VHH binders against q9y6x5. Designs and how they scored, part 117

Target 1, 379 residues: q9y6x5
Amino acid sequence: LPPKLLLVSFDGFRADYLKNYEFPHLQNFIKEGVLVEHVKNVFITKTFPNHYSIVTGLYEESHGIVANSMYDAVTKKHFSDSNDKDPFWWNEAVPIWVTNQLQENRSSAAAMWPGTDVPIHDTISSYFMNYNSSVSFEERLNNITMWLNNSNPPVTFATLYWEEPDASGHKYGPEDKENMSRVLKKIDDLIGDLVQRLKMLGLWENLNVIITSDHGMTQCSQDRLINLDSCIDHSYYTLIDLSPVAAILPKINRTEVYNKLKNCSPHMNVYLKEDIPNRFYYQHNDRIQPIILVADEGWTIVLNESSQKLGDHGYDNSLPSMHPFLAAHGPAFHKGYKHSTINIVDIYPMMCHILGLKPHPNNGTFGHTKCLLVDQWCI
Key: E = the ipSAE of ESMFold2; O = the ipSAE of OpenDDE; V2 = 0.75 times the mean of E and O plus 0.25 times the DockQ between their complexes.

## First folded at step 3 (VHH)

Design s50 (framework vhh_8dlx_2; at its last look DockQ between E and O 0.02; V2 from the best seeds 0.00; counts 0 for: pae E 19.7 > 2, placed apart)
Fold by ESMFold2-Fast, scan of step 3:
Structure s50 (fold): chain B 379 residues (1-379), chain A 124 residues (1-124)
Amino acid sequence: as target 1 above (379 residues)
Amino acid sequence: EVQLVESGGGVVQPGRSLRLSCAASGFTFDDYAMHWVRQAPGKGLEWIGNIYHSGSTFYNPSLKSLVTISRDDSTNTLYLQMNSLRAEDTAIYYCARGYTRVEYWGTYKTMDVWGKGTLVTVSS
């Protein structure tokens, strides 16, 4: 009987929400499993990049999904819409569901994890749902559990994605305790539904379940805006991505554009591509633009306008507000163990170990997750 | 002065086609995503679609088969081609300058400059 793993993401679930709100269902899950209090994600702290890092174990410069909006300087292709299904964007890495399907006689299933509705290296998840925000958590869960119980070859790796609390975090901001309390309570209820469904179907005792997220959320304000139009005219550059990390493609001399931008705001750092801090691991890819602008936490880069967002993410990955958590339960995991911090790229080699897969070369360190696993020695 | 001026509206018979234009001035047109939005009498704003600086187009799924958005960066002009017009297409049509912020679960369509609108009336 091969090991089975269900990977669940609640988009934008900031780690410290666990300390500021009550999660009775998640707390019961953790009591009989493991909790990693902080997961240090990859830069840029955005949805597409971090979801792909979880399933590849690679930094963004290596897997090629470097932002939610991208331009490739070699092919001159643009990624400017979430509905873009061009495999080109995803082909610089091999995600775990592809490896799972190509090693042994195994299937993968996906309820809307980013990339799972795209053929990557000519391989698409064995079972999948095209992304559609109108599909309920219940329907996604029903499909995943049906595929886990009724597949041949067996589904050994399954993924499930949910948009909250990210959508509400943007709309209300993470400091709106009334609205965030309502949203987070609903998420906890969905976790309760997940556990109950797995128990009812006889899956719970033999299934490894990971609940995690891609990033956190920070409070934004109309009082913390950086107006890019006050510093440079649009005739000098093409804007590839705006906020909180702006991707600038110069139409004139790069140094001239840099000089116009470098003193634009005390709340923004301006980098030539080769000067991007090494700690970001955000330099060696044709989709990273010649100049990037990085706003300070809670500051929004705008084009002579106001911002409608009360919360945002994408900021420096050293910021605790950008960190998600990881909770896990199942036969591979210890019970009642708490760990402080891992890197988001460490999740991939851990999942490969649980599934008995040979990982592709990656940026994760298996040693960082050893203490979570029953079959490993904690050094 | 940054301006958008719509034209091409008027009275049109059901089942016919109509092309609206939007003339842009006072900014570098080819650097911006451009949007079409309409408002029927007594109703709210309905987003029709947009065209990015790259030329890529995205449409309201309810309207995708009925409309085409295009741009001519050499003349700083945005176009909306509408086919098979119905009475419910009667509305004021606005062009707007904006930027799209991409999230996996959806996009924020931020618009900072709007035209005054052009009225389209579909009737016999």
Scores: ipSAE 0.405, ipTM 0.772, lowest interface PAE 1.7, mean pLDDT 91
Fold by ESMFold2, look of step 5:
Structure s50 (fold): chain B 379 residues (1-379), chain A 124 residues (1-124)
Amino acid sequence: as target 1 above (379 residues)
Amino acid sequence: EVQLVESGGGVVQPGRSLRLSCAASGFTFDDYAMHWVRQAPGKGLEWIGNIYHSGSTFYNPSLKSLVTISRDDSTNTLYLQMNSLRAEDTAIYYCARGYTRVEYWGTYKTMDVWGKGTLVTVSS
């Protein structure tokens, strides 16, 4: 029987939620499997870039999804709701579901993971749901489990995406104990439902399951605003993305725009593209704009207006508040093992190993995840 | 109107070969991957294989030695060649349109348009 893998993301699940809230079902999942306490994600710490990094093993500059809002000056394309399905944006990399389903006797299935409803390199997931945030977790799970049990060729790689706790984290902020406790309890119940459904269908013992996330969440405040309009007139630039990493395309001389911005706030770093710190691996793609503004943790860049968000993400990927976790269970994984940290790009070569796939060139290091796997020596 | 029409089915003796055709209309055929799928009586759908716009083919491993998929973009026609037919190959054979290289991909499913199917019966 070929090895099977289900990759699950709960968007915006900050690593320390595991310590600060109760997760009886997730803790039982972890107890019977493995935990990576902190996953160091990629800069910028946004949803589309990090989900694509998980499935490609690449930094954002290398896979081309460099933000949730992007502009390509050559083609004049914008990455938006009306244009996020254009393969142009996704074709700089090959995600694992494409590689998987091109193997003999293999299919891939997807319930709304970013990019799975796009024909990347003329290949779309064999079974997929078009993205629709109104579709319940239960319907997503029902489709995934149906495809895992009732497909020929068999589904060997499947993905499942859920928008929480990210949506609630933005709305309430991660420090709202009452509202976040309610949200996170519901998520733990969904994890319980997932495990129970897999057991009832006879999948639990032979399916590898990874539960992870793309990023965390930090608290925002009306007391921590950076008013961009007080520093520079809109006529001098095109705004591609705003907060917490603003992407600035100058309309006048770039150095002039930089000089107007460089002293705008002590809580914001202003980088010319060539000066972006090397540790971000965020420089070598035409979609990265000539100037970026990086707010300090918990600060919001605004255009002379109030912010409605009480939580946000996208900040420096060295911040623990931006880090998700990873838990896994299945025949490939040890039982009861806890690991401190990996890089998010390490998940891809690990998944390729589990599935017996040849990875494309990537930035991950298989050695970082060897201790999670039963068929590897932990050294 | 996007349409796929299979033909070439019928009753055939075991050991013989058969070629099925799928005539496509209402779309730019050479922009799409095309698939063959079959359903034996009382069974689920079984994927046979596909062919990309580039001409590259992928096959169900259990059928690989028995089938060949080809396309003629000049006539908008997809073909399935089946050799050494057996009684177990009795099924309804469907062609289906896969993904597009251009921005439009219909209902966002990997196989968004299906033909009505053509019945192949292998009996002595």
Scores: ipSAE 0.000, ipTM 0.130, lowest interface PAE 19.7, mean pLDDT 88
Fold by OpenDDE, second read of step 4:
Structure s50 (fold): chain B 379 residues (1-379), chain A 124 residues (1-124)
Amino acid sequence: as target 1 above (379 residues)
Amino acid sequence: EVQLVESGGGVVQPGRSLRLSCAASGFTFDDYAMHWVRQAPGKGLEWIGNIYHSGSTFYNPSLKSLVTISRDDSTNTLYLQMNSLRAEDTAIYYCARGYTRVEYWGTYKTMDVWGKGTLVTVSS
């Protein structure tokens, strides 16, 4: 049988939730598989960019999804979570589901993973669901497992996406133990449902499953706001993205805009595009705006308004609060092994290896995941 | 000029259904997600739900069973269907323009254009 892989993402699942809350189902999953305790994600630490990094192995500057909201000054096109179906935005990279279909004449399936309902390089997943937040996890799971079990050519790669605990993290803040306990319990129950479904269908023993996330969540407060209107008139720039990393498109001289913003807050770094720190790998793309503002952890950039979000993400990718985890189970993985850290871009070459695919050029290091795999030497 | 105009409000008895409309003008309606928000007397704004340009919807969990949001891009109209109305549903209902998935869930502050609102009174 060809190797099969299911990639599952629970949006905004901060790594340390595993230490601070109980996850009976997930812990059982981990006990029979592997755990990476911390995954260093890519900057900016947002949903679309990081999900695309997982499936391409590329930094954001390389795969071209540099934010959840983007603007291209040449074509005058806009990208957002409600306007994400133009292949123009995705075609700067080749995601693994496309590679899977083109290299091995296999099928891919997707339940609402970012980019999966768009033809990329004129190729779309053989099976997919259009994004609809109202669709239950159960329905998504049912479709994915049906495709994994009954497709011809066989589905060998599948993705499954769920919006929690991110939404609740934003609403309640990650430090709300009462509400987050309830939310995370539901997530664990969903993982239980996933495992049960796979067992019922006879997929559990042969299917490789990765459960991961794109980013974490940090606590925000009404007392930690950066009001841009106090520093610069809105007529001098166009805001492409707001918080915690603002993308600024100047309407006047860039230097003038920069000078008005550079001292706006001691809790915000202001960068010209060419001065963005190299460690972010967030410079070499035309979709990155001329000026970016990066708020400190827990600070919110606002426009003469107060934010009702009690949690947020998108901050420096070196912050532990921004890091997700990775757990995996299946024939390709060890049992009962825990690993401290990997980079999120390392997942791609690992998945390619599991599926027997030749990876496209990427920023991942296969060596970082060798200890997770039964067919590799742990170095 | 960008404009949103709500209509369909009025006095209704408990248990009844009501459908509100929001007419959009001055912008490319089908490019934007649209939201419904309400404000009860003496209370803050409450996010009801939204609909994306693709037709995908997202609701406040506390209200999901009672409301349905839809849109007609051919007429630039947003709709809010409310069922089994209660006295507690008495509020001014607003439509608003914006886009958000999970990033800004439940936050009315992320919406950039608002209508003037329509009053719904649920009374026996």
Scores: ipSAE 0.029, ipTM 0.299, lowest interface PAE 8.2, mean pLDDT 91
ESMFold2 (binder alone), look of step 5: mean pLDDT 81; pTM 0.827
OpenDDE, look of step 5: ipSAE 0.000; ipTM 0.237

Design s51 (framework vhh_8dlx_2)
Fold by ESMFold2-Fast, scan of step 3:
Structure s51 (fold): chain B 379 residues (1-379), chain A 124 residues (1-124)
Amino acid sequence: as target 1 above (379 residues)
Amino acid sequence: EVQLVESGGGVVQPGRSLRLSCAASGFTFDDYAMHWVRQAPGKGLEWIGNIYHSGSTFYNPSLKSLVTISRDDSTNTLYLQMNSLRAEDTAIYYCAKEGYSRYLTGWEEPFDIWGKGTLVTVSS
C-alpha cells in the first residue's frame, strides 16, 4: 500500500506558545511522535509566502508568492487574499500535491490550504474545497477523512488549513494571556478531535500526520507606528504592500524615492532591491518591488498614524517570535524524539521522501530532517 | 474634458519604424506616470511600457529591444518609438494615464484614463 500523509497548518502558531500554555492533546500527539521546537520560516514571514514554501521547498524569490499583496507591472495583475485564484501567481513552482498526482497513480485532497483551489501547471488537487473562512474545522476534517477512505486512485497526500490562532493573534496580540489561552485551548481541542476522528475511522496507525504553521506573532502597539506620510508624498509612489514590509513602486526615479525614505524612521530599514540582505533570499523575482521597507519587530508602518492591530507578523525571519513549530506522528516518524530547529523549506523534501516522490529542485536540505525519520540515521 | 488623444498610426511596411504620439489635456500631465498598451485583433490587452514624470522608463521584457517611450512635459505629449516592425505588431495602440491609488487591492483597473486608440497595420 502506498504511504499516506496529512499536512495540517494552524495559521500563526508561534513556537513559544508551546512553552507558555498547556496543550494536553498536542502533548499526547508529540509523546508518540516527534517535535521540532522551532521552524525557521522564509522572509517575508507572511501566510501565502510561507504556506507555498512548505509545499514547494523554495524561497519566496524562487516560488513567486513573495507577499500577501503583489503587483506585476508587465501584466497589470494584482494579488490579494480576495484575488488569489489566477494561476499566473502560482506557476513559478510545482507544489507537492501536483508532484504527487503526476509522478504516481495517486490523488491529493485539500481543505483550504493556500493554492489548492487553483489549477497550477494545469493540475488542481484531485479533491478540494474552495476557500471559505466560514467553513468549520469539523467540516474540513470530515471531507479530508472521507477522501482519505473513499478515493480511487487513493488519496496519499492531504492538507488541512485553519485560520487560528492568527486571527486572534492580530486582534488581541500574543501577550494577551487571557484571550490567547481561550483560543489556544480551542485549538488543542481541535487537535484532540482530529486524532479521535482518525482513530475511529481506522486511519491513525497507517497515516503520517504533520502539524505545523507558517509563522509566529509579535506584540504591536499604538506607541510603535511609522507614518510614511511624514516622509514622502503619495504622488511619488504606488504602495503595493504596507506593513511590516512595505513594497514601494516609484512613480519617479527610484533613487529619488529612496533618498526621501532613507532616513524616515530609526525603526525601519529602507532597501533598494539589490541591497536587500542576502540572508533573506528576497531579491531575485520581478514581483519584488524596486524599494522595500522593513520595520523593526513590533513596529507598524501606517498612513496617517492609524492601526488597529495588536499583533502582527511579516518581520525578519531570524526573530524567534516569527518561528512556528512542527510536530509529527506516524509510521515514518520516531516516537518521543525532540529536535531543535529546521528550515521551513526542509519540510518539502522530507514529505517527498515519506511519499516516495522525486522532489523538484528546491532549497531544502533533506539531511536536516533525517533524525525525525525511522528509515534514516541521524549520524 | 480630461482627454488622451493618440496619433501617428497607419499602414507601415515590415522592418520600418513608426512614432506614435499621445496628446494629454485636462489634468496636470507632469504629475503622472503614462503607459502604452496595445491590443492585436482577437487578442487581449498587452502592456508595452511606462514612463514616470522623472523620465524613468520600464518596459515589457518581450518588447524592450523594439520600443522606446519618451515624454515632453512642456507640450503634454507622450511618445512611443517602434523599430523593426513585424506583422505581429499590428494592433490598436492606446495611451493610458496611471490611476492614483495607494492600494491596488482596493481598485479593479490600474488605468483611470484611456485614449481612443490609434490603429497600426504592418503589411506589405
Scores: ipSAE 0.000, ipTM 0.111, lowest interface PAE 18.1, mean pLDDT 88

Design s6 (framework vhh_5j56_2)
Fold by ESMFold2-Fast, scan of step 3:
Structure s6 (fold): chain B 379 residues (1-379), chain A 128 residues (1-128)
Amino acid sequence: as target 1 above (379 residues)
Amino acid sequence: QVQLVESGGGLVQPGGSLRLSCVASGFTLSKYSSYAIGWFRQAPGKEREGLSSISWSGGGSTSYSDSVKGRFTISRDNAKNTVYLQMNSLKPEDTAVYYCATYYKSGDYRLPESYDYWGQGTQVTVSS
């Protein structure tokens, strides 16, 4: 049977945390595996978009999960917790677990990865947990390891998602060394638990494990607010997403809304959809609104209010503060190799190669990750 | 399956205070949720007015309409799946049925059209 792969995400794990804090368990994992120091994620640098990009190899405009809050102008549907299990939102791409189940007649398992509790192209992960933030890391790990060892057809692709350090990054901000040190030490302990569980169950030597994240985190402040209500009256538009990327659906002439917004703050860029920079790959989808506002790093767009957030993400994907890392261990990976940078969309074709799957058309470049793999020549 | 239940309404004299509670069920706190809880009121013969909102995920960003800013305070207890509206310095003009409702947190909390699920409402009467 082909190699097995476990893909683990610690939400909001900023790459430079690795240099500023001690991670003894993660360092032991990396010593016998590989580290990619920076992963350049997709715009916007939000949870749902980037998690779906990891498993599809597509930019957000191509896979259709363009934000954590979305409106589809054609169907008049809104994306939210009550609608996030509607396959409509997820059907513009084929995630790797669907390909794994259909192409090779294998099983997939999932503990909370975004999209895995949704039937996509009439295919849901063979084993999955409905999303519930109150479920412990240990319970998620117990289910994943049980399914990896006790499945027919065999589970060859498994995912595990954890909400930290993102939740604490929002609450405390990434510059709160005392609180972030405690949170990140707990994450490292969970990585230690993961490795020990896999060793105890006899899975460690034959399982490929990727530990990554969807984005980073930047410091916010009550002193860095953009009050949208001071720019434009709420009667002129419908707000689809607020901060740090505001998605504006005009109720009046688009040019009039644009003119009211374009010079309102020196700390945000205002784009008509067709003027969104090509480097964002954030233009060609009906769920991208006619006007997009992009706040500068650390600035929060608000509606005549204060913000309690001390950290946030969603900003320009060229910012190092928005970048996660990738670490991997297993029979497919070199030992003790460090790589500087890959694109988040490159993870998908690499995972397809490891599993022996034919990738769907994607925006990743296999050549960017080949130096990580033992069966590839690094040129 | 999202259900909202308001409580804490009643009769109060001008200058008094009330605390409304909104208990949400079928809606679990999720860091990937874009939903928020908002408070609306509707007086007889008038349209629904948006008052305040709080995001369900992250740090809990809050919004207030100008009519209640400084007098009303919104807060949440995620463990109890509950949102509170503390109403101080109540005026006769605050007399209305108060509703809690859920909407996308990026939606405009002032617009009734932004809200997907509504509670049954709780009556607040400010009268001497």
Scores: ipSAE 0.000, ipTM 0.338, lowest interface PAE 13.5, mean pLDDT 88

Design s7 (framework vhh_5j56_2)
Fold by ESMFold2-Fast, scan of step 3:
Structure s7 (fold): chain B 379 residues (1-379), chain A 130 residues (1-130)
Amino acid sequence: as target 1 above (379 residues)
Amino acid sequence: QVQLVESGGGLVQPGGSLRLSCVASGFTFDTSDYYAIGWFRQAPGKEREGLSSISGSYGGSTSYSDSVKGRFTISRDNAKNTVYLQMNSLKPEDTAVYYCAADWYSERYYSLTPAEYDYWGQGTQVTVSS
């Protein structure tokens, strides 16, 4: 029987929430499993880019989902123009569910993970749900567990995505202890439901389960706005993405646009594409625009308007506020082991190892996750 | 300040069609990462219900309530900063005040729950009657 893996994401689950709030169900999960306290995500620290990095092991410049709003200068296609389900955007990488299905006739199952409702390299997840935020966690879990038990070829890789605590993090901000406490308690209860369901179905002892997230969250304020219209007239450029990383496509000379932007705000860094810091690994893709603006943590870029968001993400991936965590339980994992930090791209080669799959070339380092696994030696 | 203005309501016969428009000011749909735009209605003596939503961060994600699925279509025109609700095969039970609303959601999250929306239009009346 091949090994089985369920990958669960709670969108926007900032790592330090684990230290500031009580998670009795998650603590019980970790007690007999492993915890990675910080996962260093890829830049930009946004949902679509980081979810695709988890399942490909690639930096955004390599897998091609470089933002939630994109423009491809070669094909002149726009991602945010009702074309986000065009396979074109996803075809620069091979996600793990595609690899899983193409090796030894295995099946994959997906409840809402980004990209799983799109055919990628002519392969769509064997079982999937079209994205719909109104579908409950319970229904997503019921479908995943049904597919794990009742599939031929067998489902060996399954994904489950949940929108919280990201939505509440944006609305209330991560510093709102009262509202965030309620939201995080509900998430912990969902983790309890997940474990209980897997135990009732006889899956718990033989299934590898990873609980992780794509990014964190930082506090924003109406006192921390950068008005881009004060820097440059909109006739000089096309705006591809706004905040907190603005993607600027010049309509005039690039140097003229850059000069209007570069000294406009002390709370924003302005980069020509070739000057984007190498540590971001955010340069070598046609979907990365000629000028990128990066707001300082907690600052929001606006167009002559106020912002009501109290929390945001997308910021520099070196910021601890942008980091999620990873917890895991199952026959592949040690019990009661804590690890400090891995890179988000390291998750993919670890998952390939657990499933016995040959990974596609990737930016992850298997050595970084060895200490989590029972069949590996930690130096 | 974020403002939403609905238009396109009116009186229509059963089986007819209407197209509602929601024009946003104070933000733009093509550059808004964290807004979801939704259509809601409230009939006299009933609670406000969600009908359809579209992601504000990218244009491909839509949701529909079971009562309107297959009859109503949500779309957006980013150049006009407008969200539309195309209503076909209208029934007397579709009679209500129709509202558009916007709130903070990521590119994967949109909701049909009225309590989760912070910005609301004033509403436009739709009456389906012979």
Scores: ipSAE 0.005, ipTM 0.401, lowest interface PAE 10.1, mean pLDDT 88

Design s8 (framework vhh_5j56_2)
Fold by ESMFold2-Fast, scan of step 3:
Structure s8 (fold): chain B 379 residues (1-379), chain A 130 residues (1-130)
Amino acid sequence: as target 1 above (379 residues)
Amino acid sequence: QVQLVESGGGLVQPGGSLRLSCVASGFTFSEYSYYAIGWFRQAPGKEREGLSSISSGDYGSTSYSDSVKGRFTISRDNAKNTVYLQMNSLKPEDTAVYYCAAHLYGTERWYELASSYDYWGQGTQVTVSS
């Protein structure tokens, strides 16, 4: 029987939510599986970049999805979530579902994971749903479980994406215990529904299931705003992305724009592209703009206005508030094992190992995840 | 200063049509290489509901909620820095305050989520009654 894997993402699930709220269904999942308490994501800590890093094992500068809003200076193309179906943006890497379909005569299935409704290297997920936020978790789960059963070639890799708790994290902020408690309880109930559905269909004991997320969430405030208009006039630059990482395309000399910005706020770092810290792995791509502004945790870059967001992400990936967790259960995984931290790029080579696929060159280190697996020595 | 001003609301009979306008100031559609403009509504006692969005980019794209798809059409005029919402086959349940919203770095796959938009107009009342 070929190994099967279901990869589930709850967008914006900050790791320390596990310590501050009750998750009876998730804790039952973890008791007979594994927990990685912190996953160090890639910079910038945004949805599209990190979801693509999970399935490629690459830093953003290498896979090309460098933000949720991008401009490619060579082709003059613009990227947004509303035009993300152009293969151009996704074709700098090979995601695991493409590898799964091409190396082995196997199928992939996808419910809303970023990139799965796009042909990448002329290959689209065998079964997929076009992105629509209105489709319920239950409908996504019903489609995935249907495709995991009775597909030919067999579905061996499946993905399931859900927008919460990210949407509520932005609306209420992660420090709103009343609203976040309600939202997180509902997510735990969805995890219970997932496990129950897999048990009912006889899939639970033979399916590897990974539950993870792309990033965390930090509290924002009207008291922590950086007004870009106080530093530079709009006539000097084109804005590609705003907050908390601003991507600036100069309309005049780059050095003059940099000089207008560099002392703008004590709560924002201003980088020329070549001066972006090496630890970010965020430099070597045409979609990274000539000047990048990075706000400090909880600070919002604005254009002479207040921000409506009470929570945000995109900040420095060294911040624990930006880290998600990873939990997993199935025949490939140990039972009752807890691990402190892995890098988000490490998930890809681990998944390739579980599926018996040869990984494409990637930035992950298999050694970081081998202690999670029953067929590996942990040294 | 980014400001959005809605106009074109009013009283209309069931089955009628209205065109809402949203004039943006403080930024221009031609100056920003990426942006999204969305239309939202809020009925009394209800949460603010996303209806439609229009984005920048080579492929330009429009999105609609299921409740208005086929009845409402979003469009833009870059020279006038204006976004329009053409509303056809109006129903009493379309009665609400209609808001224009701007997101200058795009939506994060959440055109229906008010929290994704950074700048808001004051709203324009639409009443569908006989």
Scores: ipSAE 0.007, ipTM 0.431, lowest interface PAE 9.1, mean pLDDT 88

